# VHH binders against EKC/KEOPS complex subunit cgi121 (cgi121), part 26

Target 1, 174 residues: EKC/KEOPS complex subunit cgi121 (cgi121), of Schizosaccharomyces pombe (q9p7j3)
Amino acid sequence: MILPLFPETQVHVFVYENVSNCAAIHEQLISQNPIYDYAFLDAATILYKKQVYSAIIRALEDRRDEQMKTKTIHSEVILSLSPKTEISSAFRQFSMTKKSKNIVVVKIDSKLTEEEEFERLDKLVEGNRVEFSDEELQKLIDFKVLKKNYKLDPSTLENPLASILSSIALRGYS
Short names: E, the ipSAE of ESMFold2; O, the ipSAE of OpenDDE; V2, 0.75 times the mean of E and O plus 0.25 times the DockQ between their complexes.

## First folded at step 20 (VHH; framework vhh_7n9e_1)

Design u4 (from t1 with S54E L107Y; at its last look DockQ between E and O 0.87; V2 from the best seeds 0.81)
Fold by OpenDDE, look of step 20:
Structure u4 (fold): chain B 174 residues (1-174), chain A 123 residues (1-123)
Amino acid sequence: as target 1 above (174 residues)
Amino acid sequence: DVQLVESGGGLVQAGGSLRLSCAASGFTFSNYWMYWGRQAPGKGREWVSGIDWEGGSTAYASSVKGRFTISRDNAKNTLYLQMNNLKPEDTALYYCATDSTPYYTRYSDYDYWGQGTQVTVSS
């Protein structure tokens, strides 16, 4: 996928359910294995495609403006999902953990087609790929976690997308 | 200022054990993943082990897996490395390190390193 404002940057997003090896993946992330150079998100924290896209765009904008707070574009995507500026907080909020069962995986700056990238990633993730869609994400979301992460209340739950996007866009502008 | 101070190194015979400690200060310890590295004589620095914020997940280089155990005490701002069944090949200066970015950072790009503690394993 090519983003209109970043035509030189290819992005791929994959969703996996019933992942059995999240602990192993997490171990590899601690090891900083380069073949695991993705943003691994807990699907329980993601409700909308636009939420993910917004975070990606924010991260790319930060990179463009040389304002990244983290050292990699993928870590910046994770940070960008959070309304908080603290990196550890953002990762605790949105990153995959060893206890995760469903994940969203983001690849930035891919040189491969979506199918080729999937084939590579499929060797790392032991789970079932599902469509990256709002419909599928809604099946995996934990609303308690979502509400906590974005401080949603009954009034903002009327349009949670707007609140989420605002939180992402306005991070650091408090 | 960030400070990492390693201790616990020494001379041991092959098959022996050591427990290294790294005292951290100058940052919120529990908000950072922590790492051990080492540098043997005439060799480059290599990654040894890593641990996440609460110690729920750990990772090890293949050369030390099953023999070394990384742990942390966030209340004491201290990182540990239990080294069992030591081998002469484990002889090195051992470093404690931290980084603000949990994932994907190259080992060489870690933000902070300690001065190291010497571990010497005799045959």
Scores: ipSAE 0.885, ipTM 0.935, lowest interface PAE 0.5, mean pLDDT 95
Fold by ESMFold2, look of step 20:
Order: sequence, then structure tokens, then C-alpha cells
Structure u4 (fold): chain B 174 residues (1-174), chain A 123 residues (1-123)
Amino acid sequence: as target 1 above (174 residues)
Amino acid sequence: DVQLVESGGGLVQAGGSLRLSCAASGFTFSNYWMYWGRQAPGKGREWVSGIDWEGGSTAYASSVKGRFTISRDNAKNTLYLQMNNLKPEDTALYYCATDSTPYYTRYSDYDYWGQGTQVTVSS
């Protein structure tokens, strides 16, 4: 897809469940393999489509404004999910690890259609693609992790979307 | 002031072993992924190995996998590279390196590098 504010930037988001090779993917990321140039997120931390889109938009705004804190747009998406400014904590909390079971994968600046990008990604990920939808994300979330990552109390857990989006938008202003 | 200081290099016969150390200071060591790289004469820098914050995940260049072992001791702020079954092709200046962005940063773009320690492997 193309976001209205970034008309020349093609973005794709994929969700995989029951991924058996997160350890292998992680090793390829550590090894600097350019074929793996995606943001790999732990789906246990993602409840809403808007959570991911807000992080993508924040990362793209920071790139446009020359305010990125990390070295790539994909690492900036990972940082942008966090309410905190510390890069290491954002990665510990939101990135895929070798122990992840379900993942959300973001490609920014894609030169491919969604299906073409999926064909490439499907060669890398051993898991089942599911729809990128609030319905599917809700099946994969860990609410304890969500509460911890965004400091949600009982009152905000009834309507967590606004609190989560506010945390993403306000990062760096606290 | 970030400082990375390598030691343990030297001359080793082919088939031998050597252990490199990298003493780190000026940052919270346990918050950083750490890496080894090397530069052979007349070649560009080559990524060799990387290790996560606690040592739970590691990766190696194909040319050294099975022979080299990266490790870290966060209590001593020290990174290690155990090099076994050394070959003349392993002759290089070995650097430790790091960057604040975990693993997404290309090795040529890391912010922090040591000055290196020379490893020379003879026949």
C-alpha cells in the first residue's frame, strides 16, 4: 500500500502464525543478510492494525524530518512502537526473537506488489500467513505483554487503542 | 567516551588457536550487541561474528563457522573471540565493534570500532 502522506513510499505488512524458523531468521538478521531487510516484529506485542500503521507513519515522519534515531527505516519502525526513547528497550520489547512464535513483518520502500513481496517473504518464513486484520491480531496478542509495554492500567485496558496510539505519538515528548 | 580495546593477537602456526579479548568502556555494555570484524591486507572490512546483549544469540560468517566462537562477559565488560584451527586466510587485523542500533546497521556503518589486534597465521 501507499500512505496518503507518503505517496512515493510503498509499504507492505504481513502476519505469520506458527513460525518454526524464527531462530534461523534472527541469525540471518545478525549476519547482515540484505535479503532479510524487513522489520520483524513479535506478534505477541501487536493488537491493532493502527498500532503498526502509527509506528510506520512515525518512522516515516522522522525520516522525512531527519530526526531518525536508528540507522534504518525498519529499525526505526521497531523504535516507533515503543513509548520510550531507548533503542535497546524498544528492541527487547517489540522485535522478533529466536523464541517468537508469531510475527508481523513490515516492508517499507518496496518496489514490488503485495503478492510479489509475499512470494519473496514466503521463501524466508516457515509459517502460515494470516490476514493483517484486527481479528487475526487479537488471536496472537499476549495481553500481559501489551499491558507491560504500554503501561496500561485497568481503566485503559477497556479501551487500549487510544492509549497505545498516544504513547506512539508522544514518544520523545515526555 | 566509548572505548573498545582489543588484545590477544599475535603469530600462530596454521592449525593453532588464539583467543582475542575486547575491553569495553564508556557505555552500558549489556545494552549493546557486539561484533567482531576483520580486515585482511588489501581487502575491505569483513563482518566475522555477532552476539546479542546476553550471549543467547550468535551468528558467524560462513568462512569461520565451526572454528570461531564469540562470547561475552557482561560483568567484566569484555567481548571474546576464540579462534580454533586457524588458517593462513585468517590473517587479518581483528576489530571489535558496536552500534546503538541492534543488528539492522550495515557493518560499514557501525559507530564504534576498536583499533584492532593483528593475527598472523603462518604455515
Scores: ipSAE 0.682, ipTM 0.854, lowest interface PAE 1.3, mean pLDDT 90
ESMFold2 (binder alone), look of step 20: mean pLDDT 86; pTM 0.861

## First folded at step 21 (VHH; framework vhh_7n9e_1)

Design v1 (from u1 with K28R; at its last fold request DockQ between E and O 0.82; V2 from the best seeds 0.81)
Fold by OpenDDE, fold request of step 23:
Structure v1 (fold): chain B 174 residues (1-174), chain A 123 residues (1-123)
Amino acid sequence: as target 1 above (174 residues)
Amino acid sequence: DVQLVESGGGLVQAGGSLRLSCAASGFRFSNYWMYWGRQAPGKGREWVSGIDWSGGSTAYASSVKGRFTISRDNAKNTLYLQMNNLKPEDTALYYCATDSTPYYTRLSDYDYWGQGTQVTVSS
């Protein structure tokens, strides 16, 4: 996928459910294995495609403007999902853990087609790929976690997408 | 100022054990993944082990897996490396390190390193 604002950057997003090896993946992330150069998100924290895209766009903008707060584009995506500025907080809020069962995987700067990237990633993730869609994401979301991460209340829950996007866009601006 | 101070190194016979400690200060210890690296004589610095914020997840280099155990005590701001069944090839200066970015892949670009503690394993 190519984002209109960043035509030179190819982006792929994959969703996996019933992943059995999240602990192993997380271990590889700690070891900083380069073949695991993705943003691994806990699907329980993701409700909308636009939420992911918004974070990706923000990360890409930060990179473009040389204003990244983290050292990698994928870590910046994770940070960009959060309304908080603290990197550790963002990771705790949104990144995959060893206890995760469903994940969203983001690849930035891919040189491969979506199918080729999938074939590569499928060797790393032991789970079932599902469509990257709001319909599938809403089956995997933990609303308690979502509400906590974005401090959603009855008023903001009237339009959760707007609230989430605002939180992402206005991080650091209170 | 960020400080990482390693201790616990020394001379040990092959098959022996050592426990290294890294005392951290100057930052919120529990908010950072921590790492151990080492540098043997005439070799470059290599990654040994890593641990996430809480210690719930750890990783090891293949060369030390099953013999070394990384752990942390966030209340004491201390990182540990239990080294069992030591081998002569484990002889190196051992460093603890931290980085602000968990997904960063370049060992040489870690934000902070300690001064190191010498581990010597005799045959």
Scores: ipSAE 0.891, ipTM 0.940, lowest interface PAE 0.5, mean pLDDT 95
Fold by ESMFold2, look of step 21:
Structure v1 (fold): chain B 174 residues (1-174), chain A 123 residues (1-123)
Amino acid sequence: as target 1 above (174 residues)
Amino acid sequence: DVQLVESGGGLVQAGGSLRLSCAASGFRFSNYWMYWGRQAPGKGREWVSGIDWSGGSTAYASSVKGRFTISRDNAKNTLYLQMNNLKPEDTALYYCATDSTPYYTRLSDYDYWGQGTQVTVSS
């Protein structure tokens, strides 16, 4: 996929449910294995496709403007999901951990088709791929986590999208 | 000002044990993943081990798995490396390191390094 604002940048997003090997994936990330060069997100924190796309766009804008805070574009996506500027908080709140069960996986700057990238990723992830859609994401979200991560009140919990997108867009201005 | 100060290195016989410490200051230690690296003479830097904020997740280079144990004490702002069954090939300058980006940063790009402590393993 190509985002309209970044027509030369190939992006792929995959969703896996019932992942049995998050601990092994996490160890490979810690060990700097380049085969695992993706953003691995905990699906319990993601309710909307636009939440992920907005974080990707923010990360790409910051890279373009030489304003990235983290060392890679994939880690920048993790930071960009957070309403706050603190890197450690963003990782604690949004990244996959060894205990995660469902994940969203982002590849930026891919030189592969979606199917080719999936073939590589599927060798790494022991789980079931599902569609990247609001319908599937809704099944995987933890609303208690979502409320806490974005400080949603009862009036915004019914329609949280605008509040979440504003938080992503305004990070650094609060 | 971030400071990482290693200690506990020295000369040890093959098969022996040594425990390294890294005293950290100038940052909130519990918000950082911590790492050990090493550099043998004439070789590049080698990633050895990493540990998360609380000590709940760890990883090791395959050359040291089962022999080395990384740990941390957040109350004392101290990182440790217990090194057992040491081999001559473990001879190196050992340094602790960290970076504000958890585990996505490659070894060569870490922002903060200690000066290192020498470990020499004889036959």
Scores: ipSAE 0.758, ipTM 0.888, lowest interface PAE 0.9, mean pLDDT 91
ESMFold2 (binder alone), look of step 21: mean pLDDT 87; pTM 0.879
OpenDDE, look of step 21: ipSAE 0.890; ipTM 0.937
ESMFold2, look of step 22: ipSAE 0.746; ipTM 0.886
ESMFold2 (binder alone), look of step 22: mean pLDDT 87; pTM 0.877
OpenDDE, look of step 22: ipSAE 0.873; ipTM 0.928
ESMFold2, fold request of step 23: ipSAE 0.704, 0.713, 0.696; ipTM 0.866, 0.870, 0.863
ESMFold2 (binder alone), fold request of step 23: mean pLDDT 87, 87, 87; pTM 0.874, 0.875, 0.873
OpenDDE, fold request of step 23: ipSAE 0.883, 0.889; ipTM 0.935, 0.939

Design v2 (from t2 with S100K; at its last look DockQ between E and O 0.83; V2 from the best seeds 0.81)
Fold by OpenDDE, look of step 21:
Structure v2 (fold): chain B 174 residues (1-174), chain A 123 residues (1-123)
Amino acid sequence: as target 1 above (174 residues)
Amino acid sequence: DVQLVESGGGLVQAGGSLRLSCAASGFKFSDYWMYWGRQAPGKGREWVSGIDWSGGSTAYASSVKGRFTISRDNAKNTLYLQMNNLKPEDTALYYCATDKTPYYTRLSDYDYWGQGTQVTVSS
């Protein structure tokens, strides 16, 4: 996939449900295994495609402007999902954990087609691939977690997407 | 000012055990993944182990897996490495390290390293 604002950057997003090896993946991330160079998100924290895309765009903008707070574009994507500026908070809020069951995986700067990337990733993730869509994401979301992460209240819940996107866009601007 | 100070190294016989400690200061310890690395004589620095925020998840190099245990006490701002069944090839200067980015950071890119503590395992 190509984002209009970043035509030279190929992005792939995959959704997996019923993943059995999140703990193993997490260990690989701790061990800094380069073949796991993805952003691994907990699907329980993701409600919209636009949420993910907004984070990706924010990360890419930060990279473009040499304003990344983290050391990699993928970690920056994770940070960009959060309304908080603290890296640890962002990761705790949105990143895959060993207890995760459903995940969203983001690849930035891919040199491969979506199918090729999927073949690579499929060797790493033991789960069922589902469509990257709002419909599928809605099946995986934990609204309690979502509300907590973005401090959603009855007023903002009328349009949660707008609130989420605002939070992503305005991170660091109070 | 970030400081990492390792201790607990020493001379032990093969099959013995040591427990290394890393005292951290100058940053909010619980907000950072922590790592152990080591450098043997004449070799480059190698990754040994890593631990996430609370210690709920850990990872080990294949060479130490099953023998070493990484842990942390966030209340004490201290990282530990329990080393059991030590081998001569474990002889090295052991470092603790941290980085602001928990994922995807190469060993050489870690932000901070301690001065190291020497571990020598005799045959």
Scores: ipSAE 0.865, ipTM 0.924, lowest interface PAE 0.5, mean pLDDT 95
Fold by ESMFold2, look of step 21:
Structure v2 (fold): chain B 174 residues (1-174), chain A 123 residues (1-123)
Amino acid sequence: as target 1 above (174 residues)
Amino acid sequence: DVQLVESGGGLVQAGGSLRLSCAASGFKFSDYWMYWGRQAPGKGREWVSGIDWSGGSTAYASSVKGRFTISRDNAKNTLYLQMNNLKPEDTALYYCATDKTPYYTRLSDYDYWGQGTQVTVSS
C-alpha cells in the first residue's frame, strides 16, 4: 500500500493472531537478522488501523524532515506510537516481546506487492493472518494496557481514538 | 560523555576460558540493550551477542552459541561475556557497544563502542 501523503513509499501492514513463535522472532531481531526487517508490534497495544497509520505517517514525516530519533524507519514507527519521546519506554510499551501472542507487523519501503511481502513474512511468523481492520484489532486489544499506555481517563475511554491520534501527532509539541 | 571500557582479554590455550568485562558510564545503563562484537585480524566486525535491559533476553551468533554467555549487572553498570571452550577462531579484538535504539540498529551504525580488549587463543 501507498499512503497518499508519501506516494513513493510502499507500506504493508499485517496482523497475526495466535502466534506461537514470538520468542524465536524476538531472538532473530536481537541477532540483527536482516530478513526480519519489520516493525513488530504487540497487538495488545493496538485498537485502531488509524493508530498504526498515524504512527507510520509521523515516522515518515520525521524521516523526511531529518528529525528521526531512532536509527531505522521501523524503530521510528515504534517510537511514534508513544505519547512520550523516550525511546526505551516506547519499546517497552509497544514492541512485540517474547511473551506476545498477537502481533501487528509493519513493512515500510517495500519493493514488493502486499501478497509478495506476505509470502516472505508468512515463512517467519507461525500464526494465523487476519485482516488489518478495526474489527479484528478490537478482538486482540488489551484495554487495560491501552489505558496505561495513553493515560486514558473515563472521559477519553468513551471515544479514545481522537485522544490517541492527538498523542501520536503532537508528541513533543505539547 | 559515554564511555565503554573493556577488560579481561589475554592469551589463552584452546579449550580455555576467559571472562570479559565492560564498564559503562555516561548514560542510564538500565535503559540500554548491550552488545558484544569482535573483529579478527584482516576481517570486518562480527556481531557476537546481545542482551536486553533487564538481562532476561539474550541472543548469540551461531559460531559462539553454547560456549559464550552474556550477562549484565545493572547495579554496577557492567556488561560481561563469559567465554568457555575457546578456539583459535575466537581470536579477535572484543568490544562492547550500544545505541539508543534497541536492537533495530545494525552493527555498523551503533553510536557507542568501546576500544576493545584483545583475546588470543593459541592452538
Scores: ipSAE 0.752, ipTM 0.885, lowest interface PAE 0.9, mean pLDDT 91
ESMFold2 (binder alone), look of step 21: mean pLDDT 88; pTM 0.892

Design v3 (at its last look DockQ between E and O 0.79; V2 from the best seeds 0.80)
Fold by OpenDDE, look of step 21:
Structure v3 (fold): chain B 174 residues (1-174), chain A 122 residues (1-122)
Amino acid sequence: as target 1 above (174 residues)
Amino acid sequence: DVQLVESGGGLVQAGGSLRLSCAASGFKFSDYWMYWGRQAPGKGREWVSGIDWSGGSTAYASSVKGRFTISRDNAKNTLYLQMNNLKPEDTALYYCATDSTPYYTRLDYDYWGQGTQVTVSS
C-alpha cells in the first residue's frame, strides 16, 4: 500500500486473530531479532483503520521532519497511537504482549509486495489472517481498553474516531 | 544522569555459578526493558539476555539458554543475571544495558554499564 502523502514509502498492515504464539513473538522482540522488524499492535486496542493509518502517517511525518522520538519507524508508529508522550506508556497501551490473542502488524518501508510480505510474516505469526477493515477490527476491540487508552467518555463514545484521531494528531501539543 | 553499575562477577570453576547484579539509577527503571550483554577477550560484544517491563517475559541467546536466568526487582531498581553451569566460553566482561526504545537493534543501546568481569576456568 502506498499512502498519498508518502508515495515513496510502501506500507503493509495485517490483522491476525487467534494467534497462538504471541508469547514467542514477544520473546523475539525482546531479543531484538531483526526478522521481526514490524510494529506489533494488540488488536484489542485498535478500533479503526484510520486509527492505524493516522499513527503511521504521524510517524512518517515525524521521520520526515526529523522529529522522531523513538529510534525506529515501527516504534514511532506505536508511540503515535498514544495520546501520551511517554514511549513506555505507548507500548504498554498499544503494543502486543505475550497475552495478546489478536494483533495488528504494521510494516513500513517494505521492499516486498503485500503478498510477499504476508508470506514472510505468515512464517512468524501463528494465527488466522483477517481483512484489515473496520468490520474485522470491531470484532477484536476491547472497549474497556480503548476507553482507557484514549480517555473516552460518554460524549466521545458516540463518535470515538474523532477523539482518537485528535489524540493521535495532537499528542504533545496539549 | 543514567547510571548502570554491574557487580557480582568473579573467578569460578567450570560448572560453577554466579549471580550478577546491575544497579540502575537516573531513570524510571520499571519503564524500560533491560538487557545483558558480554564481551569476551578478542571478540565483539554479544547479546546475552533481555527482560520486559515487569519480568513477565524474557529472552536468551541460544548459547546461554537453560543456564542463565534474567530477572529484575523494580522496587530495588536492580537487574539480575543468574548464571549456572558456567563454561569457559562464558568468560567475558558482562554489561547491563537499556534503551528508551523497544524494538531496536541489538547492542546499540543508549546506556551501558562499565561491566563486571566473569572468568570461568576449566
Scores: ipSAE 0.880, ipTM 0.934, lowest interface PAE 0.5, mean pLDDT 95
Fold by ESMFold2, look of step 21:
Structure v3 (fold): chain B 174 residues (1-174), chain A 122 residues (1-122)
Amino acid sequence: as target 1 above (174 residues)
Amino acid sequence: DVQLVESGGGLVQAGGSLRLSCAASGFKFSDYWMYWGRQAPGKGREWVSGIDWSGGSTAYASSVKGRFTISRDNAKNTLYLQMNNLKPEDTALYYCATDSTPYYTRLDYDYWGQGTQVTVSS
């Protein structure tokens, strides 16, 4: 997809459930293999499509404004999901780990169509692709994790979208 | 501010072993992923091994897998590389490196050590 404010930037988002090789993917990321240049998120931390899009938009805004804190746009997406500014905290909370079971995968600056990118990614991820939709994400979320990551109280837990989006949009860097 | 200081290099006969250390200061070591790289004469920098912030996940270049072991001691702010069954082609300047961004660095780390020379004679 193309975001209106970033017309030259192609973005793809994929969701996989029942992933059996997160440990192997994690090792490839440690080894800096350029084939794995994606943002790998733990789906247990993602409830809404808008959560992911807001993090992507925030990361792209920070890149445009030369305010990125991390080394790649993909790592900046991971940071942007966090209401806090610490890189290590954001990765501990939101990134895929070797023990993750379900993942959300983001590709920014893609030169490929969605199906072409999927064909590449499907060679790397051993799992079942599902639709990137609120319906599928809600099956994969861990609400206890979501509450902790965004400091949600009982009044917001039924429909936490606005609280989550404001946390992403208002996170301070300066 | 940030310092990475390698030690433990030297001259060793093929088949021998060395243990490299990297003493780190100026940052919270346990929040950083750590890497070893090397540079042989006339060649570019080569990634050798990496380790996550807890030591629970590691990765190795194929040329050293099974012979080298990366480890860390977060209480001592020290990264290690145990190098066994050394070969002449392992001769290089070995350096440790890190970045506040985990693994998404494209080998473009902000912090590098000065390096320690390893020379393996045939």
Scores: ipSAE 0.722, ipTM 0.872, lowest interface PAE 0.9, mean pLDDT 91
ESMFold2 (binder alone), look of step 21: mean pLDDT 84; pTM 0.846

Design v4 (from t2 with W53Y; at its last look DockQ between E and O 0.83; V2 from the best seeds 0.81)
Fold by OpenDDE, look of step 21:
Structure v4 (fold): chain B 174 residues (1-174), chain A 123 residues (1-123)
Amino acid sequence: as target 1 above (174 residues)
Amino acid sequence: DVQLVESGGGLVQAGGSLRLSCAASGFKFSDYWMYWGRQAPGKGREWVSGIDYSGGSTAYASSVKGRFTISRDNAKNTLYLQMNNLKPEDTALYYCATDSTPYYTRLSDYDYWGQGTQVTVSS
């Protein structure tokens, strides 16, 4: 897809459930295999499409403004999900781990169509692709993790999206 | 200042073992993925192994899989590389390294490298 604010940048987002090889994927990430140049998110931490898009947009803005804190756009996406400024915190909060079962995969600067990218990614991820939608994401979310990551309380839980987006947008400004 | 100081290298016979250590300072060690690299004579620096924040996940170059084990002690700010069944082709200067950014980065882009410890494996 193309984001309105970044028409020159093609972005793809995929959701996989029941992934059996997260450990293997994580190993490849540690190996810094360029084939795995994606942002791999733990779906347990993602509640909304807009959460993901907000992080992507912020990462792209940071890149545009040469203000990235990380070295790659995909790592910046992960960082951008976090209300914390620490890279390690963001990765611990949102990144896929070897224990993950459901993941959200983000590709920035794709040269491929969505279908082509899926075919490529499907070779790497052993799981079931599901629709990138709030409905599907909400089936995969761990609310305990979500509450912790964004410090949600009973008042903010009435409209968690607003709180999440605010946290993303205001990271580093609090 | 970030410092990475490797130790434990030496001369060993083929089939022998060494345990390398990397003492880290100047940064919060547990917040960084750590790596081992090596540079053999006349060759470029190559990636050997990596480990995530907690040590729960590790990776190895194909050439060392099954023989080398990377580990870390975050309480001691120390990275380790257990090297078993060493081969002459393992002869190299071994470096520990780190980068602020996890995931894919080029080896040449790592933020910090140690001075290295020499490992020599004789036939």
Scores: ipSAE 0.900, ipTM 0.940, lowest interface PAE 0.5, mean pLDDT 95
Fold by ESMFold2, look of step 21:
Structure v4 (fold): chain B 174 residues (1-174), chain A 123 residues (1-123)
Amino acid sequence: as target 1 above (174 residues)
Amino acid sequence: DVQLVESGGGLVQAGGSLRLSCAASGFKFSDYWMYWGRQAPGKGREWVSGIDYSGGSTAYASSVKGRFTISRDNAKNTLYLQMNNLKPEDTALYYCATDSTPYYTRLSDYDYWGQGTQVTVSS
């Protein structure tokens, strides 16, 4: 997909459920295997498509404005999901870990079509691809985690989108 | 200011063992992933191993997997590398390193490096 504000930037987002090899993927990320150059997110932390797109947009805006806090655009997406400025807390809370079961995978600056990128990614992830949709994401979310990550009170938890998006868009990192 | 100070290097026979230490100061050690790298004469810097905040997740370069063990003691702000069954190709200056961005940062882009400790493995 092309975002209107970033027409030169191809972005793909994939969702996998029942992933059996998150530990192996995490090991490859730690060992800096360039084939794994994606943002790997724990789907238990993601309720909405707009949540992911807002983080991508924030990361791209910070790259455009030379305000990135992390060393890659994919790590910047992970930071951008967080309402807080601490890089370590963002990674602890939103990134895929060896214990994750469902994941959201983001590729920014892709040189491939969505199907070509999927074919590449599918060789790396042992799980079932599902549609990137609010319908599928709500099946994978952990609301206890969501509430903790975004400090949602009971009233905002009934309709959390606006609170989550404002946390991503408006709260500064510095 | 961030300081990383390695120790424990030396001369050892092939098949032997060494344990390296890295004393860290100037940052909250438990908030950082930590890494070992090395540089052999005539070669570029090589990523060796990495470890997460708690020591629960680790990774190793294929050339050292099964022989080296990374660990950390957050109470002492110290990173370790246990090196067993050493080979002459392990001869290098060994550095501990860190970066504020966990594990996505490529080796060449890490912000903080120690001075290194020399490991020499003789046949």
Scores: ipSAE 0.708, ipTM 0.869, lowest interface PAE 1.1, mean pLDDT 91
ESMFold2 (binder alone), look of step 21: mean pLDDT 85; pTM 0.855

